# VH-VL binders against Protein NifQ (nifQ), part 10

Target 1, 180 residues: Protein NifQ (nifQ), of Rhodobacter capsulatus (Rhodopseudomonas capsulata) (p20629)
Amino acid sequence: MLHFPDPFATGPGPVIPAEALGFILAQGLRECAAGLGPLTARLGLSGADLAALRDRFAPGLELPDLDLPRPEAGPDQQAIETLILWRAGVATPEARWLAAILARRSMETRHLWEDLGLPSRPWLSGMIAHFLPGLAAANARNMRWKKFFYRQICSDAAFSLCLSPSCDDCDERAACFAPD

## First folded at step 16 (VH-VL; from j3 with heavy chain S105T)

Design m2
Fold by ESMFold2, look of step 18:
Structure m2 (fold): chain C 180 residues (1-180), chain A 122 residues (1-122), chain B 107 residues (1-107)
Amino acid sequence: as target 1 above (180 residues)
Amino acid sequence: QVQLQESGPGLVKPSQTLSLTCTVSGGSINSRDYYWSWIRQPPGKGLEWIGYIYYSGTTRYNPSLKSRVTMSVDTSKNQFSLKVNSVTAADTAVYYCARETIFGTITPFDYWGQGTLVTVSS
Amino acid sequence: EIVMTQSPATLSLSPGERATLSCRASQSVSDYLAWYQQKPGQAPRLLIYDASNRATGIPARFSGSGSGTDFTLTISSLEPEDFAVYYCQQRSYWPYTFGGGTKAEIK
């Protein structure tokens, strides 16, 4: 069994990729307790997928909503999910679960690592490097992940221009393109 | 329940393009939960995964065939298709279409078409 | 690509005997390994997924085990209808790859 995150931590500890999933589950549970919707809707996975993810990464953890189907997704979420599935370069269930989770949480308004409940951006990047190595390699410039996703899905449109919601809402627009 | 059926010519001349279509019934191809694959088997030999197509039209091909294969999806007809260019006798095989579940109960190829033999011969 | 090596190439046993089929991956595929049965003139049939989970409708005499690189399909008591070729397939890495097959012959 992996450790779950400490809500009283004063700063980011060392990145442990499998423990990032614990932070993500904890954030989803907090949002359920706050009345924001079922866990399936918060994380973009069916109850069956959530149960399997729990059994692998947090065995014994009680989760709600495990009998619910996978929620519908809007076109931007579908496009980001498709991008991540393609870029992952691996076929593992972990990569598929994370494609759904990352796409769903990218629909929220803050930085992706914040909306995943992670302690910092290095936690997000470390998790992606571990489970989605092809996606990590594709973001060699170390762009903020939401901006990277939106830029990638817009580059497949010949003459369309898409604004990134995270960069439009973020005072740190220049940092979205900072190299590693 | 879901059924897959291959269709296309059984005989193709060398250097021509092999074209096959898989018709899906009992379920929708326009789904985030499945990959739609082609797999082939030369007579008396083992299985080779050719590639998949997703409902969005995105594809992944086996690198051993990538320069010669293309796939497409037609969601209005609930079909997906395979083309293999510049065929030779080595492309003689039974061609299967198959479904893979990628969300929900994640499983490998649980539904296969009956298979169609394509012979490459002058 | 991941090379899947099956042994033996041919297995000749009598009905009622236990069959043990081996599959080895050239590098770890975790437990994301499937087994298929193929009878002459038919498409493959999924038997086992994730190394040890029986697919729907598969009799309990079929079981799978292993993780990483070494995997086993066991048929606890062979029935005459179990004459077939058996293939393993890894589902961790692209491209998907199959083993060369084990032909089970029942006398």
Scores: ipSAE 0.832, ipTM 0.902, lowest interface PAE 0.8, mean pLDDT 87
Fold by ESMFold2, look of step 21:
Structure m2 (fold): chain C 180 residues (1-180), chain A 122 residues (1-122), chain B 107 residues (1-107)
Amino acid sequence: as target 1 above (180 residues)
Amino acid sequence: QVQLQESGPGLVKPSQTLSLTCTVSGGSINSRDYYWSWIRQPPGKGLEWIGYIYYSGTTRYNPSLKSRVTMSVDTSKNQFSLKVNSVTAADTAVYYCARETIFGTITPFDYWGQGTLVTVSS
Amino acid sequence: EIVMTQSPATLSLSPGERATLSCRASQSVSDYLAWYQQKPGQAPRLLIYDASNRATGIPARFSGSGSGTDFTLTISSLEPEDFAVYYCQQRSYWPYTFGGGTKAEIK
């Protein structure tokens, strides 16, 4: 069973990082109820992936739209998703689910932790440190995450990854390349 | 019905470059939902993961081979390729290409090619 | 690198018997463990993923269990077509690693 913290609490990050995923699902459900689109479109995952994520992190939670396919994504979302997949540092399903979710929610207008429905930025950073340790290590300067993602994908030329001459215009040129 | 088929020379001389191509049919390699991997198996031995390539061209290689391995993708031909430089007899193996689903029901290597034996011999 | 250790190396059994194959990881891989079957001259075939989920089309006699470092593949009643080599593979950490295999052979 998952114990959700008070969604209106403030404070340090989560004691149990997996609890952040409950807040993320709850925010997606609120947006569905508000008529903003199916859960798959809000979170950037197929119904099959959402069911699997639910079964691991919020068992028993009722989810809509579990028969729907993975939504299409624009170039910036694809680039951020590819960045997070590459930087994750692990190969786990939750790292892959979070790559899709973080990329999708980065398309919204507020701070990333707010658009994820998390209580605070430390909750976002704690979740990333646990599930995406390579990504956490790459943000050593502790930049706000959405700013970090956009700087990492280099230019507005919609390159899916920074392996081109336009990377010379990126102010984080040394981090622009994603080989290893 | 996704199918993968390896192709390339079955005999390579020591110190040369081993080159293989995997042709994918029944599905597109230009997809956010899959990694495309190479895996090898020396005769009578176990399996070694070589690396993957993503549709974007990003790669990840097994550190044991990283300095000698490159992979590429050609989405127009629906193919991905492996090169292993400076081969020795230790690189003699059956080479498989394989698909991994990373979104839409995350599943390890659900489709494999039939494999191709590459022998490194003088 | 995560070392995967399979035991026994060879399992000699008769059709109809229960087979139990072991796989141990050098550190926790959570539940992210796959089992493959390989027959001579053929590519590996995915049997089980995430420790206990049967892949599409895999008969119910195949089951997987375990988490962390200790995993088991069970074949409840061996059929003649089940005599093959079985490999485990962890998928939590890069690089992916496979066990050395267990050969199931007819006694």
Scores: ipSAE 0.832, ipTM 0.906, lowest interface PAE 0.9, mean pLDDT 87
Fold by OpenDDE, look of step 18:
Structure m2 (fold): chain C 180 residues (1-180), chain A 122 residues (1-122), chain B 107 residues (1-107)
Amino acid sequence: as target 1 above (180 residues)
Amino acid sequence: QVQLQESGPGLVKPSQTLSLTCTVSGGSINSRDYYWSWIRQPPGKGLEWIGYIYYSGTTRYNPSLKSRVTMSVDTSKNQFSLKVNSVTAADTAVYYCARETIFGTITPFDYWGQGTLVTVSS
Amino acid sequence: EIVMTQSPATLSLSPGERATLSCRASQSVSDYLAWYQQKPGQAPRLLIYDASNRATGIPARFSGSGSGTDFTLTISSLEPEDFAVYYCQQRSYWPYTFGGGTKAEIK
């Protein structure tokens, strides 16, 4: 189980969803430029999804790899995506895109907000609150998001992906919750 | 071309369980891009969304029916099923299965079965 | 749940005439509104999605407009085969909900 230290809590003003998604796209593009793979693989979306996302939040932005299909996902990623979709409380395409992105980026090694290219964790929480209100409400204790996702899928018998101890039995419980 | 077909008994007695199956052909249920839904229409009335099932077995039901509805999926048979418990005359309807595309070209219900009439009568 | 209200309940027109159907949501559903056509004894057929996108194979005489709470389906010139019941559907919120339908009938 990953240990997440307390992130730097630089609280943004009101989170602008389009800006948040801009950061995410920028991070994906940087990784593409670095040769880490196509944008579709970096963000877990098909070219069609990326094009639609762009048209809504970043019109005019040139994106690569828009002809590629949705990349494959491992069982953890799929489980997280499904969880987020189910918990979102809304059925909008924006929610679906973000669920896919969050799931894919949860497979990276740093804090989720870092791997998303966001300035701070509050940016992530604000974005989630906007697009995925049900998910935001579900994380009432402000658990770090990657940890929260894994905790949720582990507690669901349908997923059975992890052997995580209960939070009460975890000696690193305090590290799982952010004070911001 | 994707095709959906409902099957099951057309007559159910009150308090019994309504059971229907949707068979999908021309495409696989085992896909991350689709919700597989059930929708019903009482005679002469409008449409009511019952719920969906995902390829993984995850479901979402209409709160109006949640306590009585169960869906399942069989990817090996390319089928998904609907059960409605404790039926009454109010459950008499044409039942449709339908596909919703949730990724890619995101669309609502673009493919429908022909529908099957289920009558609840003693 | 989101309540979808369609008007008029019945629309009596002649072939060649313009049909205008209204759909109102109890709260904003953005542009995630779909229109379906249903003929007697048939399943609904998707006409319009995302308020204004014509589904594959749908004739150009069908068009959708609107956003937020107010939406319109327009049939520029009614063909005989267009006389049917039309439903709107929102897909922003769970559960999905449909309007009560507008019946387009021959005058």
Scores: ipSAE 0.861, ipTM 0.937, lowest interface PAE 0.5, mean pLDDT 92
Fold by OpenDDE, look of step 17:
Structure m2 (fold): chain C 180 residues (1-180), chain A 122 residues (1-122), chain B 107 residues (1-107)
Amino acid sequence: as target 1 above (180 residues)
Amino acid sequence: QVQLQESGPGLVKPSQTLSLTCTVSGGSINSRDYYWSWIRQPPGKGLEWIGYIYYSGTTRYNPSLKSRVTMSVDTSKNQFSLKVNSVTAADTAVYYCARETIFGTITPFDYWGQGTLVTVSS
Amino acid sequence: EIVMTQSPATLSLSPGERATLSCRASQSVSDYLAWYQQKPGQAPRLLIYDASNRATGIPARFSGSGSGTDFTLTISSLEPEDFAVYYCQQRSYWPYTFGGGTKAEIK
């Protein structure tokens, strides 16, 4: 079984991709156990994708719901997923899986790193830098990731999800660029 | 069984626009699980990836062709199209449309059209 | 872009012989390497994906190996229908790139 380190024992050291994904899977599993839905719905992946992800990063880990199809996604989730995939800079399955996960977890109510079950925002940024280097580069101003995603889809004419045409027009701009 | 079929003129004059359409049958283009790609092959040469279009209209083009290439998708007709502007003899090739699976059983190009030869000639 | 180099350019063999085709990437593409077979007048056909997975319907005599930058396609015993051009393709980085191909011809 995958060993999950104590999230409070890890300092701002280099992010280990497999550990980051472990935290994400653990969070999903906790939510499953709490009756919030199948793991596929919690992470936005099919059973096949979850199985493949497991085999690559957490071999031997028992996962539920591996026989279920990819869950449906609303317009916001789909837009974010598409944006992440496009910005990723790579075409690897890992990038695609993470894009789906990030999009799905962006639908939750807390900070993205919190809803992913990660110890801190730097963990999220480190994971993104590793698997989605193009996305990391695109967020050069270190905007909070959820806000960054929505800002990006707003700038794309293909999407009608824009609440603010520009960051300069947003009253909460300062909050979006918090240093934490 | 998913099938792809290219269609369009086989002859294009230099400086004109090459226009092709891929018709998909046996499956829907309107899916989150696929990229729909164009690939070309000059006579007697290798393969060159041109780009893909997603069901939502998002595209990615090969940088070598980006300035001249435009793709579109029509989900109602289950078709996607390729346009190449300002063609030269170098654009003479067999053009293929293909499907890539990007979620689930992630695979590269597992379904191809039969290809259509486009010759650029005055 | 990632440059894919295939060798040899031409491989002359007889039916029943073992064929070994090489594909090298200019930088690591992990195991996200595919092999295609193309016969004259036909579209490429997917043989192997993820370096070693046979596509649906592909005979067991076809096998792929390798990771990082060096990959190999092996045909354990050539059948008459196996004489064709073979291409490798990486799908780790945009743009997708193909090798120049290896032509397997009958001796």
Scores: ipSAE 0.860, ipTM 0.937, lowest interface PAE 0.6, mean pLDDT 92

## First folded at step 17 (VH-VL)

Design q2 (from m2 with light chain W94Y)
Fold by ESMFold2, look of step 18:
Structure q2 (fold): chain C 180 residues (1-180), chain A 122 residues (1-122), chain B 107 residues (1-107)
Amino acid sequence: as target 1 above (180 residues)
Amino acid sequence: QVQLQESGPGLVKPSQTLSLTCTVSGGSINSRDYYWSWIRQPPGKGLEWIGYIYYSGTTRYNPSLKSRVTMSVDTSKNQFSLKVNSVTAADTAVYYCARETIFGTITPFDYWGQGTLVTVSS
Amino acid sequence: EIVMTQSPATLSLSPGERATLSCRASQSVSDYLAWYQQKPGQAPRLLIYDASNRATGIPARFSGSGSGTDFTLTISSLEPEDFAVYYCQQRSYYPYTFGGGTKAEIK
């Protein structure tokens, strides 16, 4: 197995944002090894984006599927990605990569930080504060991130797929109650 | 192989609305991977980014234009458009449309239109 | 807004000489800086992105360096076609901002 930072070495509190991207790559690799799909599909990025992300944050790490295109995304994933791109507050490549990754991983069922392979929710919030400061500012009440995303897109007429602003009664939006 | 071409009137009177269209060929504007921008250059001066539009219709504008600007996208015609309201002589410039790649091989403005001169004069 | 300052405003050189163009940002833009070339009557052309990466089809005589606030475009041996105006542009923060340009002229 490839060596990544120990997600539990300092407990859940201290965040090193560049290491968060290493944890995310490691989770994607575990899912590929488990037969859940190519790395591009697990992380919502093209092979070209994954190679560039690897080169910046985990140089030398061998990745599969670098010849594959960006996978298609359903409406919820597209809406969350668009929300994060706009809210990011910066135009950096890492903000763009994270918009795609966060949208894709929000489609999974566990806590968002767990499905990202991060050690804790503070790691998720710290990574967002560092790379996506506008998004962090928009979640001023510290709502669980998946709940925040779904409430934002449910309340927006341009992106809403819910029959109601409340995700509590949206049958097609079960992830509104999912762990963060 | 992507090509961008600006079109619109070359002369606009003060206080009117400047309206330009960019036609994209050799690629689709209905894509998650690109931003579509307008950039202008007053004669003999430098470049000013006006803003971008995304395939979804979401926009970001340069604050220097102070809400005088709107953009729209028509995916059925593979076009995106710029309007600048209440123009003055200061809006005389060559206007360019340009593409930015935001996913894939992320690059700044790699394709530009030829530019179209818009003169604001009474 | 990030102010991009280019120097010199004009660079008068002969073909075959080395050109050095400077670009300074008012605050750090990491290495997310682009260089463009613009010839009279034409649109800008992307030369360098991310401070040092040559765009597709750009000759090896063009190179870029720097990070943070100070950036350099170098043309190792000027060709006649290289006499043009050069602009830098940061892409870390909105709004995107360009430098005022450096005009490379034939002596």
Scores: ipSAE 0.829, ipTM 0.910, lowest interface PAE 0.8, mean pLDDT 88
Fold by OpenDDE, look of step 18:
Structure q2 (fold): chain C 180 residues (1-180), chain A 122 residues (1-122), chain B 107 residues (1-107)
Amino acid sequence: as target 1 above (180 residues)
Amino acid sequence: QVQLQESGPGLVKPSQTLSLTCTVSGGSINSRDYYWSWIRQPPGKGLEWIGYIYYSGTTRYNPSLKSRVTMSVDTSKNQFSLKVNSVTAADTAVYYCARETIFGTITPFDYWGQGTLVTVSS
Amino acid sequence: EIVMTQSPATLSLSPGERATLSCRASQSVSDYLAWYQQKPGQAPRLLIYDASNRATGIPARFSGSGSGTDFTLTISSLEPEDFAVYYCQQRSYYPYTFGGGTKAEIK
């Protein structure tokens, strides 16, 4: 169980094209088609959420598995989702959907932007800046997002996933930050 | 059907702590799909959102009350609680607990308790 | 915080008449606007969410419209049980904020 203090409320950032969500959906669909599991499990959303997300960002797109419930999540995924929801600074459904997606895709093995099916890391950062402005502001040092998430949840006394007590003590600190 | 019920003292003295509990039945608090909220309404006035607590214990408070408000959750009892410190007459209100659905059919406050009047008086 | 302004403060009408209630936000809240009905001694009841979606069990005579900063709740034909206070609420930004309410009373 994670406990986060109350963050400051922030507004949305600049408009980001809906293409970002298109890429994410496309990646999920590819994995679904490859037999890796239902779209709900791939993106960490219920069929209802996926349908709503589609209606907002990709109207007319046919999606499978829209009748399925929200998939279960492991402790790490839940922690990351909770963190993102809390840090978002806004209460929009888009922010919530993205929080769930980011948390689920953080469970994959590559860079987060890769596993999301985005063209590059700036796409991810831009999308986060738009829908999750509080989260974007929290990562002022431009840490790689997956590592940033884990760093944040590791700093909570209720959740210990980090092997290093601080970034300064980590031998791979330089790898956590990228200028792109 | 989900039901919420507020409980706690109806009278609190100034400078003391207001304590309320919301008991949820017909559904589990231990869910990723809901925020559990407190809302108050001074007599004859409008509604003020106090804050919410998540099943994990994560909270968000109205900045107007942040310094005095604390929420907690007890999943084993299917309850969540509100404390307001250093109360004054301005804290006299009907206090409601409510459920907000944040995933699925995302809705604002779809289920409410009946409300409980808390009067701050010496 | 976002300020929600409702008008009129009081609306005096007869049963069977059409009621139009307005809610204005100090800044855009997209379509994330809800309407509640509150009767004396009762908790608010959700009527409309996302500006135009009727909550479960809400009669068809209730409808919502609008986006951005201007929203409207319409009751096509007032029933006796519809005389109550109505609140709008935005849920785009924290803290959540409510309007001051419109009291629909019998003329």
Scores: ipSAE 0.858, ipTM 0.931, lowest interface PAE 0.5, mean pLDDT 92

Design q4 (from m2 with light chain D50E)
Fold by OpenDDE, look of step 20:
Structure q4 (fold): chain C 180 residues (1-180), chain A 122 residues (1-122), chain B 107 residues (1-107)
Amino acid sequence: as target 1 above (180 residues)
Amino acid sequence: QVQLQESGPGLVKPSQTLSLTCTVSGGSINSRDYYWSWIRQPPGKGLEWIGYIYYSGTTRYNPSLKSRVTMSVDTSKNQFSLKVNSVTAADTAVYYCARETIFGTITPFDYWGQGTLVTVSS
Amino acid sequence: EIVMTQSPATLSLSPGERATLSCRASQSVSDYLAWYQQKPGQAPRLLIYEASNRATGIPARFSGSGSGTDFTLTISSLEPEDFAVYYCQQRSYWPYTFGGGTKAEIK
């Protein structure tokens, strides 16, 4: 069984992207084991994608549901996925997988890093910086990631998710830019 | 099996707009798993990626052509299109549409149209 | 953009001989490199993806190797139908870029 580091043992330091993905997989597996649904639905990837992700970052890890297709996604999830893919700045499979995962996990109710099973927000930001450098660069003001995603997609008239045309005029600005 | 077919005029005058359409059969364009791309090849030369369009309408263009290129998608017709404005002789090429699989069995351009020659001439 | 350089420009060989084609990237593209074959009057055909994976239906005599900046396409024993132009393509960075091609011609 794949050993994942203790999140409480990790102090401030460089984020290892492969370890971050390990945490994400572990969280998905926990939820799957808890009967919340197949791993594909928990992470927004097909079995084929999960298998490929595993082979690259966690060789030998046994994963369930590798025969299942990519799950359906609601419009918000699709929009966020599309945004991340486009903002990624790279065309690597890793970027694409992470885009799908981030979009899917953004549909959960807690902070994105929490729902991903990461130890902290800096872990998420570090992972994004590595795999999705364009997205990291786009969030230059270090906005909370869920808020950032929705802010980006709401700029499109088709979604109308923003209450204010600018962040400076938004009543929730302080929440969006809260310290890590 | 998925098939792609380019269509449009084979002759365009300088300064006019080149317009092509790719019709996809045997599969749906309305899928999150694919980029739909245009690639061109001047006679006797290599390949140049023009850009892609996603099912949602999101596009990415080659910076070398960005200012002159527009792509669109019509999911109801299972088609996507390319427009190149202000064409010159340098835009004479065989134009290909192609599919890239970006999820699942991630592959580069695995399906191509047969290509259509567009000649820019007065 | 990433510049892809192929060598040699032309490769003259006889059927049955081994062909070795080179592709170099101006910077690392990991293993996200594809090889295509193009015959006259036809669209390119995918041969190899992710540097070493054969596409569906591609004969075993075709093999790819390399990572980072240096890649090689090998045809172990040339068949008459293998004489064509071969292109490499990187897909790590936007925009996608192709090499200038190597023409494999019959000696």
Scores: ipSAE 0.860, ipTM 0.937, lowest interface PAE 0.5, mean pLDDT 93
Fold by ESMFold2, look of step 17:
Structure q4 (fold): chain C 180 residues (1-180), chain A 122 residues (1-122), chain B 107 residues (1-107)
Amino acid sequence: as target 1 above (180 residues)
Amino acid sequence: QVQLQESGPGLVKPSQTLSLTCTVSGGSINSRDYYWSWIRQPPGKGLEWIGYIYYSGTTRYNPSLKSRVTMSVDTSKNQFSLKVNSVTAADTAVYYCARETIFGTITPFDYWGQGTLVTVSS
Amino acid sequence: EIVMTQSPATLSLSPGERATLSCRASQSVSDYLAWYQQKPGQAPRLLIYEASNRATGIPARFSGSGSGTDFTLTISSLEPEDFAVYYCQQRSYWPYTFGGGTKAEIK
C-alpha cells in the first residue's frame, strides 16, 4: 500500500520513487476536480492503464474516467512519448505509463515536477532514475527535463519531428517551452 | 480480428540479405499502442527475439543481431519488414511477426503470424 | 542480457497428472514474466502474462506464480491437448529473452 503525504507536512521527506506515482495521481485528481478535463486526458493514459497503475501504486484509490480510451496526442507529445519509450532502458509497464505521463505533462507550462504534482525536482529525477534508468543515464549533465527532451528530439533522426511554427527551428525548441 | 501474415523468399544464399514482410489485417499498424516485432526459431530449437519497430519508425534490435538487422514500416500498406544482412546457415529458422500491446491492457505477444521458414543454403 | 533457465527440459506425464514447470531469471524481472505454449507446426500461444494473469481464452487449469527470479507454470490436470512445448519470456529488460523450453510429452 502507498501513502499520499500529509498536505500540511513541513517537507516531502526522502525520495521514494513508488510514492511519486501517488503524487502524480493526486495532481490529476485535483485537476479533474478543478474542471480541467477527465483523468485520462490529464495524464495521457487510457482508463485501463490508469486502473492498472492505481492497482500497483495506490491500491483502493477511487479514480474517475476508467471507462475512457487513451486520449489523442499532438505531434510534440507523441515525439516525447516515443523518445522516452526508446530511452527508458527497460521494457516494464511502469516505464510505459511514465512515458505517456511525462510526455503529456510536458505540454503544460510550469516546471515538469510542478505539473506532475511532485514535491520537488529531486523527486522527479529520483523517479526517473528508478523507473527509467536509461533516460536518467542519457541526461548525465542534469539538464532541465523539458529542455533535454526537445534537444534529443531535434538531434536524433529517429525522433526529428518539429512541426510547430513557433518551434520549427529544432536547435531552439527547448527555448519555446517552460523550463523543466 | 487482427491477423498477421509473413511473406518472402523461403530460400536465401549465404552472405546475401534475408528480406521478409508482415502484412497486418483487422487493425492499423499506425498506432501508439503496439510494438511490431520479429521473432525467429531455428528448426527444433527455441525462440529468439529479433527486435521491434514502432509506428513512428523507431526500432530496437537484439544486440546479438544489431549490426546485421534493419526494420521498416509502411503505414500506407499496413506492413512492416525485416532485413537480415550477411546471412549464414545459423540464420535458418522459422520467422514470426508478432504484435505486443504497450498501452491499454499491456500484454506481451498476443498475436503471431503463422511463421515462414527461411532456409540459408547454397 | 537476462538469461532465462527452464527446468525440466522434458516432462513425461500422463493425462490427468499435474505438471509443474520452472523458469529462473539470472536477475530480478519483477513479475514481468510471460508463458507461451507451442504445438508442433504452430506459432506460440500466450498463456500467462505478468507471472499470474491468464490470457484471454486460457483455461483455468493453467496458473502461474512467482516474482523476482523464480517462476512456476502449473497445469493442474493435463489434457491431451496440453502436450506441447512451453516457453517463458521476461519482459522487464531489453532485449526480450526466452527460456530454452520445457517439453511436456506423453509417458
Scores: ipSAE 0.793, ipTM 0.895, lowest interface PAE 1.1, mean pLDDT 88

